VHH binders against Probable acid ceramidase (asah-2). Designs and how they scored, part 1

No score or structure here was measured in a lab: all are predicted.

Target 1, 379 residues: Probable acid ceramidase (asah-2), of Caenorhabditis elegans (q09551)
Amino acid sequence: RKVDNPDFQPNCLVGGPDIYDPAQSEKVLWFDVNLDLPPRQRFQQIAKAYKKEIHAVFDVLNYFLTIIPGVNAWELIGNMTASALDKGMIMNPYRDEVLGIAEVLDVPLGNLVFLNLFYEMSRFCTSIVAQTEDNKDLYHARNLDFGQLFVWDIAAQSWGLTEALKKVSVNINFFKNGKLLFKGSTLAGHVGVLTAMKPHKFSLSMNAKVQPDIINVAKWYMGAYENTDLQFVMYFDRWLFENCDDFQCAREKIAGVKLLTGAYFILGGANPGEGSVLVRNTTSVQFERKLFDGANDWFLLQTNYDPDKDPLFIDNRRDPGNACMNKLTRANVGMKGIFTVLSSKPNLNKTTVHTVIMSVTKGYFETFIQKCPNPCWAF
Unless a header shows other numbers, all headers, positions and changes below count from the first letter of the chain; Kabat numbers aren't used for antibody chains.
F, E and O stand for the ipSAE by ESMFold2-Fast, ESMFold2 and OpenDDE, each averaged over both directions (binder to target, target to binder). V2 = 0.75 x the mean of E and O + 0.25 x the DockQ between their complexes.
[cut] stands for letters that were removed.
The coordinates of atoms that the task and the answers printed are left out; those that the model quotes come from them. Centres of patches stay.

## First folded at step 1 (VHH)

Design n03
Fold by ESMFold2, look of step 3:
Parts: sequence; C-alpha cells; structure tokens
Structure n03 (fold): chain B 379 residues (1-379), chain A 128 residues (1-128)
Amino acid sequence: as target 1 above (379 residues)
Amino acid sequence: QVQLVESGGGLVQPGGSLRLSCAASGRTFSEYSTYALGWFRQAPGQGLEAVAAISSSGGLTYYADSVKGRFTISRDNSKNTLYLQMNSLRAEDTAVYYCAAVEGYLFSWPTSYDFDYWGQGTLVTVSS
C-alpha cells in the first residue's frame, strides 16, 4: 500500500497564495553553445564563467569520497575514469568536449569525466507531462532532486552537494548552422543535457531507476564494453535532439537504443496527446504510459519507481504529486499551476536543485532554483 | 592510428553507378569498433561537402539531401572497409571523394571538423 513520509506531511500549495513569480526567482543564466565549433571549444565559455562553482562541487565530492578509510576514493575513481577515456570508452564528440573544459579548469581530467557521468545519475526526480484543457498545449516539467547521501551543511540546514549544484545550474541554447537547434538545462562542466526541448517539436526529461546497474558500470570501467555503441543516457539524449524533429522519431529511437543502464524517459510533443513515459531496461521498452490511454488521462507523473510498483515508504512523491495535480485540475494546467505543484512538499524537498518548466508548442523554457523552507523532508 | 585509402573512382556516364571503397590500415576496425565513418566530396572551386556518414555499428546512417535515395553508405567491420554505393549519378556528383573516420558516434549531420582521420581522395567524374 501507499505510505506517506511519516515525519513530513504532504503540503499541496494549490489553492493557496500565488507563489509563481519568475521575476523574483534566482536567475539561471543562458549560454549559447555552437555545435559548428570543434568539440573542444564548445563549452569553454561556460567552464570559464563557472570555474569557481565547479571547483566547489569537486570539493564536496572529494570530501565525501575521501572519508572511506585507507583509500582516497576520489583519486581512485578519477584514475579509473581516465583509463576508460584512454581506452575510448567515452565516445566523441563528448570526449573532446570534456577535454576542452579541462583546458580551462585546474582539476584532474579523470575526475572531470567522472563528474559528467555522475551528473547523469539523478535519483528521486519528479517529471510531469500535462495536456491543457483546450488541447492546444502540452506542459512538461521536472524537479531535479540531487545531493542525497552527501555532506549535510549545518548552517544551510541542507545538503552541501545540493547547495553547490544550485550554483552550477545553467541553461543552454544549442546552435547549429547559425540557428537554434534545441534548448537544455544542465549543470556547468557537463556536456550533456538533463532536461531539454526542441522548440515546437518535442521535449524530454529522464528519471533514473532506483534499481542498481552498478555491476554494468563496474564492467564498463573494466573494459567489458570496449569498442561498442553501448552508451550512457546523456549521450543518447543529446543525439536525439540533434537528429530527431518530432515526437514519433524520438519515441522510436528511445525504444531501440542500447543503454548501459535503464531509465524512465518522459517525452512530450507538439501535438495533442503526445505525452509518454517509456520505461526502459538496457535493451528494450518494458512498458509505456501514455496520455489518454485508459489508465492515464490528461497528465503523467513519473518519479523513480516503475509505475506498477509501490515506492519506498520514506520516498512517496508519487501519491502526493498525483493528488496535487488532481487538485490543480486540467483547466489550470500552465506555468503557474505546474510550478505550484512542483513547489509542493514532498515533491519539493531538501535535495531539490531546480525545477524546469517547458511548453513545446509555445517554445517556453524556464529553470527555477528551488528552496525548501523548514519543516522540509531531507530526502 | 587509422590510415584510410579510397578506391573505386573513375569515369561514368550520367545515370550510371559506381561503388567506392575505403580500406582502413594500421589500427583495424573490429566488431566493437568505436569509429564512425563518413564520405565527403569536393568539387572544383567548392569547399568540402558531407555526403554520408555511418555509426560504428552501422546502425545509424546519414545522407545529404542531394544524394538521398541514390547513394547508400555501408561498412563491413570484419574487412575494415567502408563503402559508398552511388547510383543514378549526375554531372553535379563530379568531385574528389574522401573517406573520413572519428572515434565515437556522430550525433548530428556531420561537418569536416567532426573527423580526425582522412583518406587521400578518389576522383569521380560523371560525363558523357
């Protein structure tokens, strides 16, 4: 059965004071990335702008990973990742893009590459796709929850990693042939996208599975997949936005790609009813939830658990999120309504870095740095 | 690292066909190749133009609009060879054709800077 978090009661803000004010939100900057440039040059502007903030993320991770007695785990994982890069296990253009970032940072290369892979290991996300009542628009939004199991910052009463990640949150316009190709939200120093939209075409967010794929990652580090087209999700996600121009193309490619680890792909399109959650294992679609499919209606909400399984009792963002969406109603789907739902506890929690809200039809893309005032669930 | 040698160019009449080959030497491809491959061409007085590209496994292919439906890119990793089957050739297909390789997948329509290794080129002339 469903079990609410016993220590932090759900709090749906729908029907309360209006909290949606983009002018008062902490500003997330936009950068242009020109895909016509050599890969090594593409991300250097962002790396320069966020050099100190990226070092702060490194400091938090180094601290956490060096508390294991008898070994500097941060150095070990850095050396292992550098070896994987040398063996060609990190594919181009992403290999050269990361090398370009390394040219402007004073950090070990292997640890920078690891950070890129680590940013793809999102856990406990909430993604929503919702159809407006007039069928003219789809909204696609997500909370990125990251920083669990890391250093607690007593002064901030929050996770140290989560607070550092807020400071590296960036928006990117990807340009090709002198024209905007797609928009994404990511973390500075990362060459993939965490949440993305090709305006007027399709949108994507990815939620990690809680099921362990650490054996596959370990095998990958040991060279088991050397010389293969097996890839991390972030490489595939960027490929999608560079090579697909509609919902059906993206859906088909998500269904067929070979992945190192499974994931939940939340896909939105430009036409009515184009909203899906594809549940992937490493080789195939396990099943798909779609808007208006008999079991689902005008919205889809996905966290980090298979839709047919109960979430862990201490991490039930599904049921409160669904209840809050139903309280919002279809008539109130929009930037304000969706922001209000995703700012409601426990979908807003101490690990929440940011909220992204997109409309494919309108071409709207906004990222909001989140804060969760006490009392608030730590995880 | 990778050395590329094109062959199969020549003179052909409009409407005819040619098959270009590109043999890799030095480091060989394998069934788990990480090298994406492409064909580029350069007509007299023009810059390099991307013609077609293929992923390391062969699972993803890309074509210029001007050649779609007429040209087919393929690869045989066990023989370390890339192919370009060129059908329904036109006078505007006259160019020097280059084979190119890069470690990794191509995630968009390629440009020449996406590729690290280049062949010397093979001339294709389409005329009566």
Scores: ipSAE 0.000, ipTM 0.153, lowest interface PAE 19.0, mean pLDDT 83
Fold by OpenDDE, look of step 3:
Structure n03 (fold): chain B 379 residues (1-379), chain A 128 residues (1-128)
Amino acid sequence: as target 1 above (379 residues)
Amino acid sequence: QVQLVESGGGLVQPGGSLRLSCAASGRTFSEYSTYALGWFRQAPGQGLEAVAAISSSGGLTYYADSVKGRFTISRDNSKNTLYLQMNSLRAEDTAVYYCAAVEGYLFSWPTSYDFDYWGQGTLVTVSS
């Protein structure tokens, strides 16, 4: 994923100029999704608003797949996915929600679902949960890194997919029974959530594993999970916020759900000490890290590697991130401090789409579209 | 895809005020619009310079130092219109003012290269 450039050095912006500007979060729009509407209608307004931009994402993916001469891989994948859908491989209401989006976009349902599968496998991220010094607040943040290997633009010095995804980044207020239920960040065309928060309840971000479960995805296409309760992780994330009202509930559900792909679940709560990273395979919790537990202290930082394993030497975002957090110190935990850490290289890189910072206790939710000017690592 | 038509230009005395409008057609510029908008100007014998810009959401605005505190950029999504309220006008504000649009977000202070769609311009003359 990440290849270190010897000319570029990790940095930590802590102690430097103030780079946090909450006004920048205004670039990411907020939409309301009414969960009381029929599933097919829930996301159509977002799809309409971002129709062209979503198609741009499709174009980038299709271009990438043209590497196979004489084969329309995009169409083939779409058809294969459609076949899987016919076998009931995506459960409602999510299937119907995606169908509604597909209708607006005027694209094959299979292709849109495939895009969602791509998101499932390629979430390289940095997530942080940190407790304030007075133990009154917990901040939860994440960088979404996406776009590696998808059309490097030499002239623009950026990834085509990353840039396209920046343009479809959206925030959503989810409503139920006329009341705000939770907030989330996602990508237009997707019905799940990538990062979410139920104010005064709990927050969640999810990182992919460096080794995606490609085999499991193949099995999915073959119908191996027909009539099972297997979940897409991003759909599960949304489900979680619809069905849990506190940290403990979320934790228990994360521990028990069957998943298409393993993932790291970073969970924050409203009470002191409620910060955790659950390492999941497809069937169970492999490991759990908790705030103030064992060797852990006032924060947890999670990238795309198991806690007990070293990251690839060419993709070490963990150590610099931890060092930067330590430099920040517990006393400076807040929106500004966490933003500064996540804006530091290599946690900030050319694949970074956006940064989300949340405070469950204060109800803060800010999304920042990121840029990594040169010198900057490609991965 | 997007058409921009400026209006409101004219002759005004120093210290006076003027309000420019830019009517956008094509894609709508509602609160859910993904278009950022901006004003540029070109004075006689000078190059094109950015005056003000407003984000897709309308929540973020940029101003040139030369107009900060005097000019206000705003948008009315219901009318698909961009505005530039110009107060305390000076002789040096004399220029052709252009409305511009770009799909997506503005990440920083804009340049002319960041925008894809342009109006024909409206002349603002500040003179005694």
Scores: ipSAE 0.000, ipTM 0.226, lowest interface PAE 16.0, mean pLDDT 88

## First folded at step 3 (VHH; from o08a with Y109W)

Design s27
Fold by OpenDDE, look of step 6:
Structure s27 (fold): chain B 379 residues (1-379), chain A 126 residues (1-126)
Amino acid sequence: as target 1 above (379 residues)
Amino acid sequence: EVQLVESGGGLVQPGGSLRLSCAASGFTFSSYSMYWVRQAPGKGLEWVSEIDSSGSYIKYPDSVKGRFTISRDNAKNTLYLQMNSLRPEDTAVYYCARDHGEWLPFGSWTEYFQHRGQGTLVTVSS
């Protein structure tokens, strides 16, 4: 089912001018995180480097959450999350990593904790995994869409939060035992990983569900999951890259882990055909889509909706994305081709923070800060 | 239509035991996490047990941990709750509930457990 937005039409850029410029990816900085350091020290350099920009993110959030006169929701939420932290509801090492960041930032600890939790729940994305025609390479890419629930900047013709998040987008080389373990893209101030790749091993992107289980988070806060093995998905992602060395391992762990929130796990491997989308609820795999399996072909595209359900008509990025990929054809799968698709509207929209493109087989990892010129979908 | 029918409630003395059953129909029982929840007089809905679709993952709140045991028979589309060492504070209407599976912003337990039965009354009194 294809439903178009009445105000904006999809526009696939495939077949048009070359818009891929790898030099633009250099605008996103790389940092090294040494996992052998005490947790409190691991992310402090990033926090220091982006202190001002992180504060800008907080300002936007604070502004939004204080729109209602007489209610300081920002403070209330901060107190709640601070309490959760004090109660030990955030597991180590992530707890101490956040505390380390808090030592650098002049912000309430609870608010920082909230920021980390907020990213867990509100990530709208387009993820793609695609196999090249010769079956030698696999490309894995994702758009991070964030900000649609906040304040629209009329002058900038963009979401305030989206613009703020663009400024805190960072790449990380994670080291252990003096060796590169894996690469990832994240947001400064956050200790989780949004998109990651272990070169020549496997890659991962995670999309949020359009309807995340907020009640489950409430249960967590109420202590329902005390002394359990339930995890936040983005923390689990880091764990995954520390503990798995191949596609199969990653898949199995994703399938078996108990989570606080469901999510879509897009997984890429180093071998032909190793591309999968795992639709997870908190306890199990609801669906799994594999490359070249059944009706699936040489690529998988996943947004924020279950595969068996239609997307919201005002947020149909799936059908245009699929159409654009088909227009690209398998022969043109590559950094340039995938970038073009993810730069096409509505997959590219006003909420798109950045595009990440990975190749496990080639070891490529590029992050692009995005802009969507008018006319452009709001989200 | 999702149907959940609880049974097994009744009057029991403190320290006694009851076994609740829930017959499920109208959905693929084996595909969903199931819950027992309870509502005491004048109080809100309280979660008391959780079991995933396979039965491999089980959770209890501290209030009932060690005393209650949730189980399921997917072949019979039935959920069970063995309640031992019952206390007066366990007095409530007990509901069998299905995992909602949807996002409810600012939701409550009542909303989360929308798919629940009519309940069975458990009264613990001397």
Scores: ipSAE 0.000, ipTM 0.247, lowest interface PAE 14.0, mean pLDDT 88
Fold by ESMFold2, look of step 4:
Structure s27 (fold): chain B 379 residues (1-379), chain A 126 residues (1-126)
Amino acid sequence: as target 1 above (379 residues)
Amino acid sequence: EVQLVESGGGLVQPGGSLRLSCAASGFTFSSYSMYWVRQAPGKGLEWVSEIDSSGSYIKYPDSVKGRFTISRDNAKNTLYLQMNSLRPEDTAVYYCARDHGEWLPFGSWTEYFQHRGQGTLVTVSS
């Protein structure tokens, strides 16, 4: 069958019917992770609950990586990752947390570690931090766009990996010393967080750069010990919520950490004007965009391109997203308004797994599994 | 309070063997990954072996692989290192270490292995 070319024109839903209906969204379950447990036990409940769904993700990756005849690339990359791990590249407690998951799943450790690294490097996203007009509320939201070009599922008219990842989307309440410490959104089988908030304190999402530092990834796989303090971004995010209590602390730590690859850190705080995008290379802050700073006003929107560079025309989620936020106006910043913007095409696309919307000031945290009805961009 | 007490060090000729022991107390030994680390005179800490809490995942750096064997007895709260085919460059103070329990993105190897014993000296010389 012939497939019509997708419509590449933006479609901002602001001003149309109210589409915000959390009761209609596919439910994303909440799990409690007790950080007082031995690391090996912390994620086993989630792994047991999602064992089938995590294996389905493995099956999609296995199929995609082994379509080259005569080469079992999935087994090869699993063995390579296991060899890299033998050289001490992931420190505890995260090593032992992953071991606990691997035990429950009965999968090769190397393939599970690779999945965790894969989530690190492949986050195509739209992140927004926005201040309400009365300065009383700060909202932080993101679309997770993941699974590009990993085997198109003709029946679903979507990406096979993206559809599998929707089924492993989970929310976590992290507890320490018997108290709620922070909330996060992640994918079952992963021990890092993708999007997180310490209620009434600060929030964080991270976007990958379109071109990660592949040289550092290669050095990691070869066991180059010159990078012994090289840090994985998603684990660093979790560390921030365990060790910082405000926007300033998080900002300072983000500025000082050495990273496996550069990333965009979208940080929201509890006080008016506390919103930043820190553009990081592996060693330093390249620059910072702040709320109410020059051309930036009441919102910051970040995709996967440096703010001073043009996005590729095939992947311009920035300009339509900015236009849709401006159409929303500052007066309409809220759960409904932000959800409407992030459900507008092309910020909503066939790779979009979920939308997370957080109210830093109110402590609200909601995750929505997304669908993009045709006509819809492939990515 | 975490306590780790190493023993079994001594003077050995090249090609010889030693078995180090580490008695652990003050924490739930069976819940933690354990390490042997060493410090040669005038040098920093060097990782020598790791064993996970269950004993099912073990790793060694290339410098000792095939010569050293880590093991643990969770019923006795004891960690072991069997060192065979010893070389003069293996001369060091050997420490039994527990994993830190927290990830240290800004820390050093010294801080990461802060939960270690006083060490036992291994001297390999003619």
Scores: ipSAE 0.336, ipTM 0.707, lowest interface PAE 3.8, mean pLDDT 84

## First folded at step 6 (VHH; from s27 with W103L L104W)

Design d3
Fold by OpenDDE, look of step 8:
Structure d3 (fold): chain B 379 residues (1-379), chain A 126 residues (1-126)
Amino acid sequence: as target 1 above (379 residues)
Amino acid sequence: EVQLVESGGGLVQPGGSLRLSCAASGFTFSSYSMYWVRQAPGKGLEWVSEIDSSGSYIKYPDSVKGRFTISRDNAKNTLYLQMNSLRPEDTAVYYCARDHGELWPFGSWTEYFQHRGQGTLVTVSS
């Protein structure tokens, strides 16, 4: 099962120098989103604040999608997605929220919609849930890897898209009636959440599958779901936190929801043992991994492959990650320990945008912009 | 099994008031958003009110806004709907519904609100 990259060796930083220094990390800003506002207004502040940076993301995508001579894929895709939106294929309030962002950015609506769809299909991640030795705390963390195959900068030794996405990473406090509902990390220009936590309740991260359900996306575009409310997984994630107050509720909804694409849902709760990975296809749960269940122990690590299948030999982040966690040991589970693991290669690679670490029990939520100095894995 | 039992319906004159109740069991009531929906004779299911798990977020359609008030008591596993200034067009079977969690695909409220009670009839007539 273990396949090593011949060019690079894993390097677990556990036991080495202390690299956990939040004070020196690039700051990720916090914004408030008031869900009592009209949908069109909810994300406009964020869009305004990151207008330039969001445009940079569009520029990178446009460049990549126009590489093929004679084909303007960027425009084509934009038109298609715009049409989908017009046909009501995007559910409210998310549709109106996106429209609000579009008004601020002065970008083609279709392109903005595409950006939101793109995140459904092309992101890679490492997610971890780990129970502390005393069973009092659970830590939930995730690396967002995004940017592979999108404009490699030889001089900078980095992915153009990855760098652009680092600049649009934001944290959000979601409010209703003046009360904080939950915290989340997302990308400016997006109305969903990538990683989220309701303090003292539950946390969630979602990993994409390495093989997206492209056929289902095509069916959606062809009108197979016409007159239905379309849901993206990132929108569902947000919805989940608006409608659930505990681990069990979240789990049940994750198990039952119909999705555009399959995904891995990593779920953490407030009680000991409440850590799960739900492997979803578009219609059902394929299987579930739980902390302390069967062969599973005090932590679960999930990348972008089914647990019962081997990862692609050039993208084995799972085995090194597991090894690094084992080296950490249960006794060292915490902000520092988890950060160290997720900062270890190849879990840390050139596509890693940021690391999020959460503690539901303690109410901690931190986002770290990542850098992978050479030598470093391309992805 | 999810169980929802509505009560409080009846005959009322235009301008009158009714208070509906819904007893919930078979699930963690305090963890879910709850809804009132109604179905008039010959019409489809219509969303009437929404309240989140904590009660901090409430939403109404324009058709009932200012007249109806949704509330919940999580300690009693009970959902309420205070209906004031009732109109003939409010005549319908009213259902208590739980947030199903299935967001897509669905084409109607009927599909979305699969977890609902047997309903209680509200008739507004002179």
Scores: ipSAE 0.000, ipTM 0.215, lowest interface PAE 14.3, mean pLDDT 88
Fold by ESMFold2, look of step 6:
Structure d3 (fold): chain B 379 residues (1-379), chain A 126 residues (1-126)
Amino acid sequence: as target 1 above (379 residues)
Amino acid sequence: EVQLVESGGGLVQPGGSLRLSCAASGFTFSSYSMYWVRQAPGKGLEWVSEIDSSGSYIKYPDSVKGRFTISRDNAKNTLYLQMNSLRPEDTAVYYCARDHGELWPFGSWTEYFQHRGQGTLVTVSS
């Protein structure tokens, strides 16, 4: 399959025409998930609504993973994941939630669990936390890109995967005890959250590291972590929203959790100045960046690289993103300004699925399906 | 307060049968996978069976597969273990246990089975 190779040039759209138009954005549907239901039932409505689109994601992954003649890589990965499940490697209630989805989709359980793990490993993102000039609001936003930049042939084919993932983008209101508990954005077939907010309390997005802890993933598949306290990040995110009610609680729990693989946690709160990026390895915080702390000012921007390291030369979304935020200025922080920055290249690229913009203080949560018109970076 | 109360143990001849039950309270039983584990005299804990929250995913080690059947009644908050074709090596204290997934404790591996009852003794002897 032939893919045009667009010109790789930064293009900050700040100062140009206003491109923020929610009425023209492709709609991302909202579903209510009632956590008081048996886990097997919680996600079945979403699975039924997106059954065809989830199968299309499976087809695209099968196409891209088949690399050895005579070997069905999709079936092999599914069987390996099913074997890991027999060792009790996915904790409940999340295993039961995935079982409920598998029943509706009529797909092998191992492949559906692999899809959930794939979402854990492949979150290639730009996240921003920014404080308005009047200190009344804090905005938290992210572009969700699904791809890693270490395989050129796979990256060229990521357009097919990205387009399929756009069609499974969903928003969820999570209810517990009859009340809205938190809001999240995710992909249908997934039981974790990718971007979430407890209105008027705190918000979180999580970015994957470019260099994952592949040894830990391999050990997980072989059962070496059976009955251990290691956590998948996206399930920890759900636990966090069920068990914390403020920025400080969330920050402390993120600092202390034991993780299967490291990640970047971008955390926003309800009070002025409550914004942090916590860089985690599997056991501890490596670095923390805070609003209004040292060289940091009114915004934090995080991609997929440690703050003290240069991005890979082929993937520098950090420097253009920071430049575009500075061009926006603090005075123009808001839905329109942040959307414009995140729609600027290369932070918008051919792997970008959607943009989420949240305001914890206002309780706003908006998801925008993205399109990157040519010329647009794809590798 | 999580509470698990096992019952149904006793003395039985080889080849006999027993049905164990476990009454659960203090948590949403229908949200959790449940386990039976056992401890033979002078030995450590041994996993015996697992059942998911709905009762549709069930796992046994080879030592008991085909002889033991785990089940649950979510309406009664009760877990069961039907043990058939009992052998002297099945002699143990049997515990029901809950996983810690909903609570997400930052604890050690030993906390995985921390929510277990005091057990019920099964003795298989001629």
Scores: ipSAE 0.000, ipTM 0.381, lowest interface PAE 10.2, mean pLDDT 81

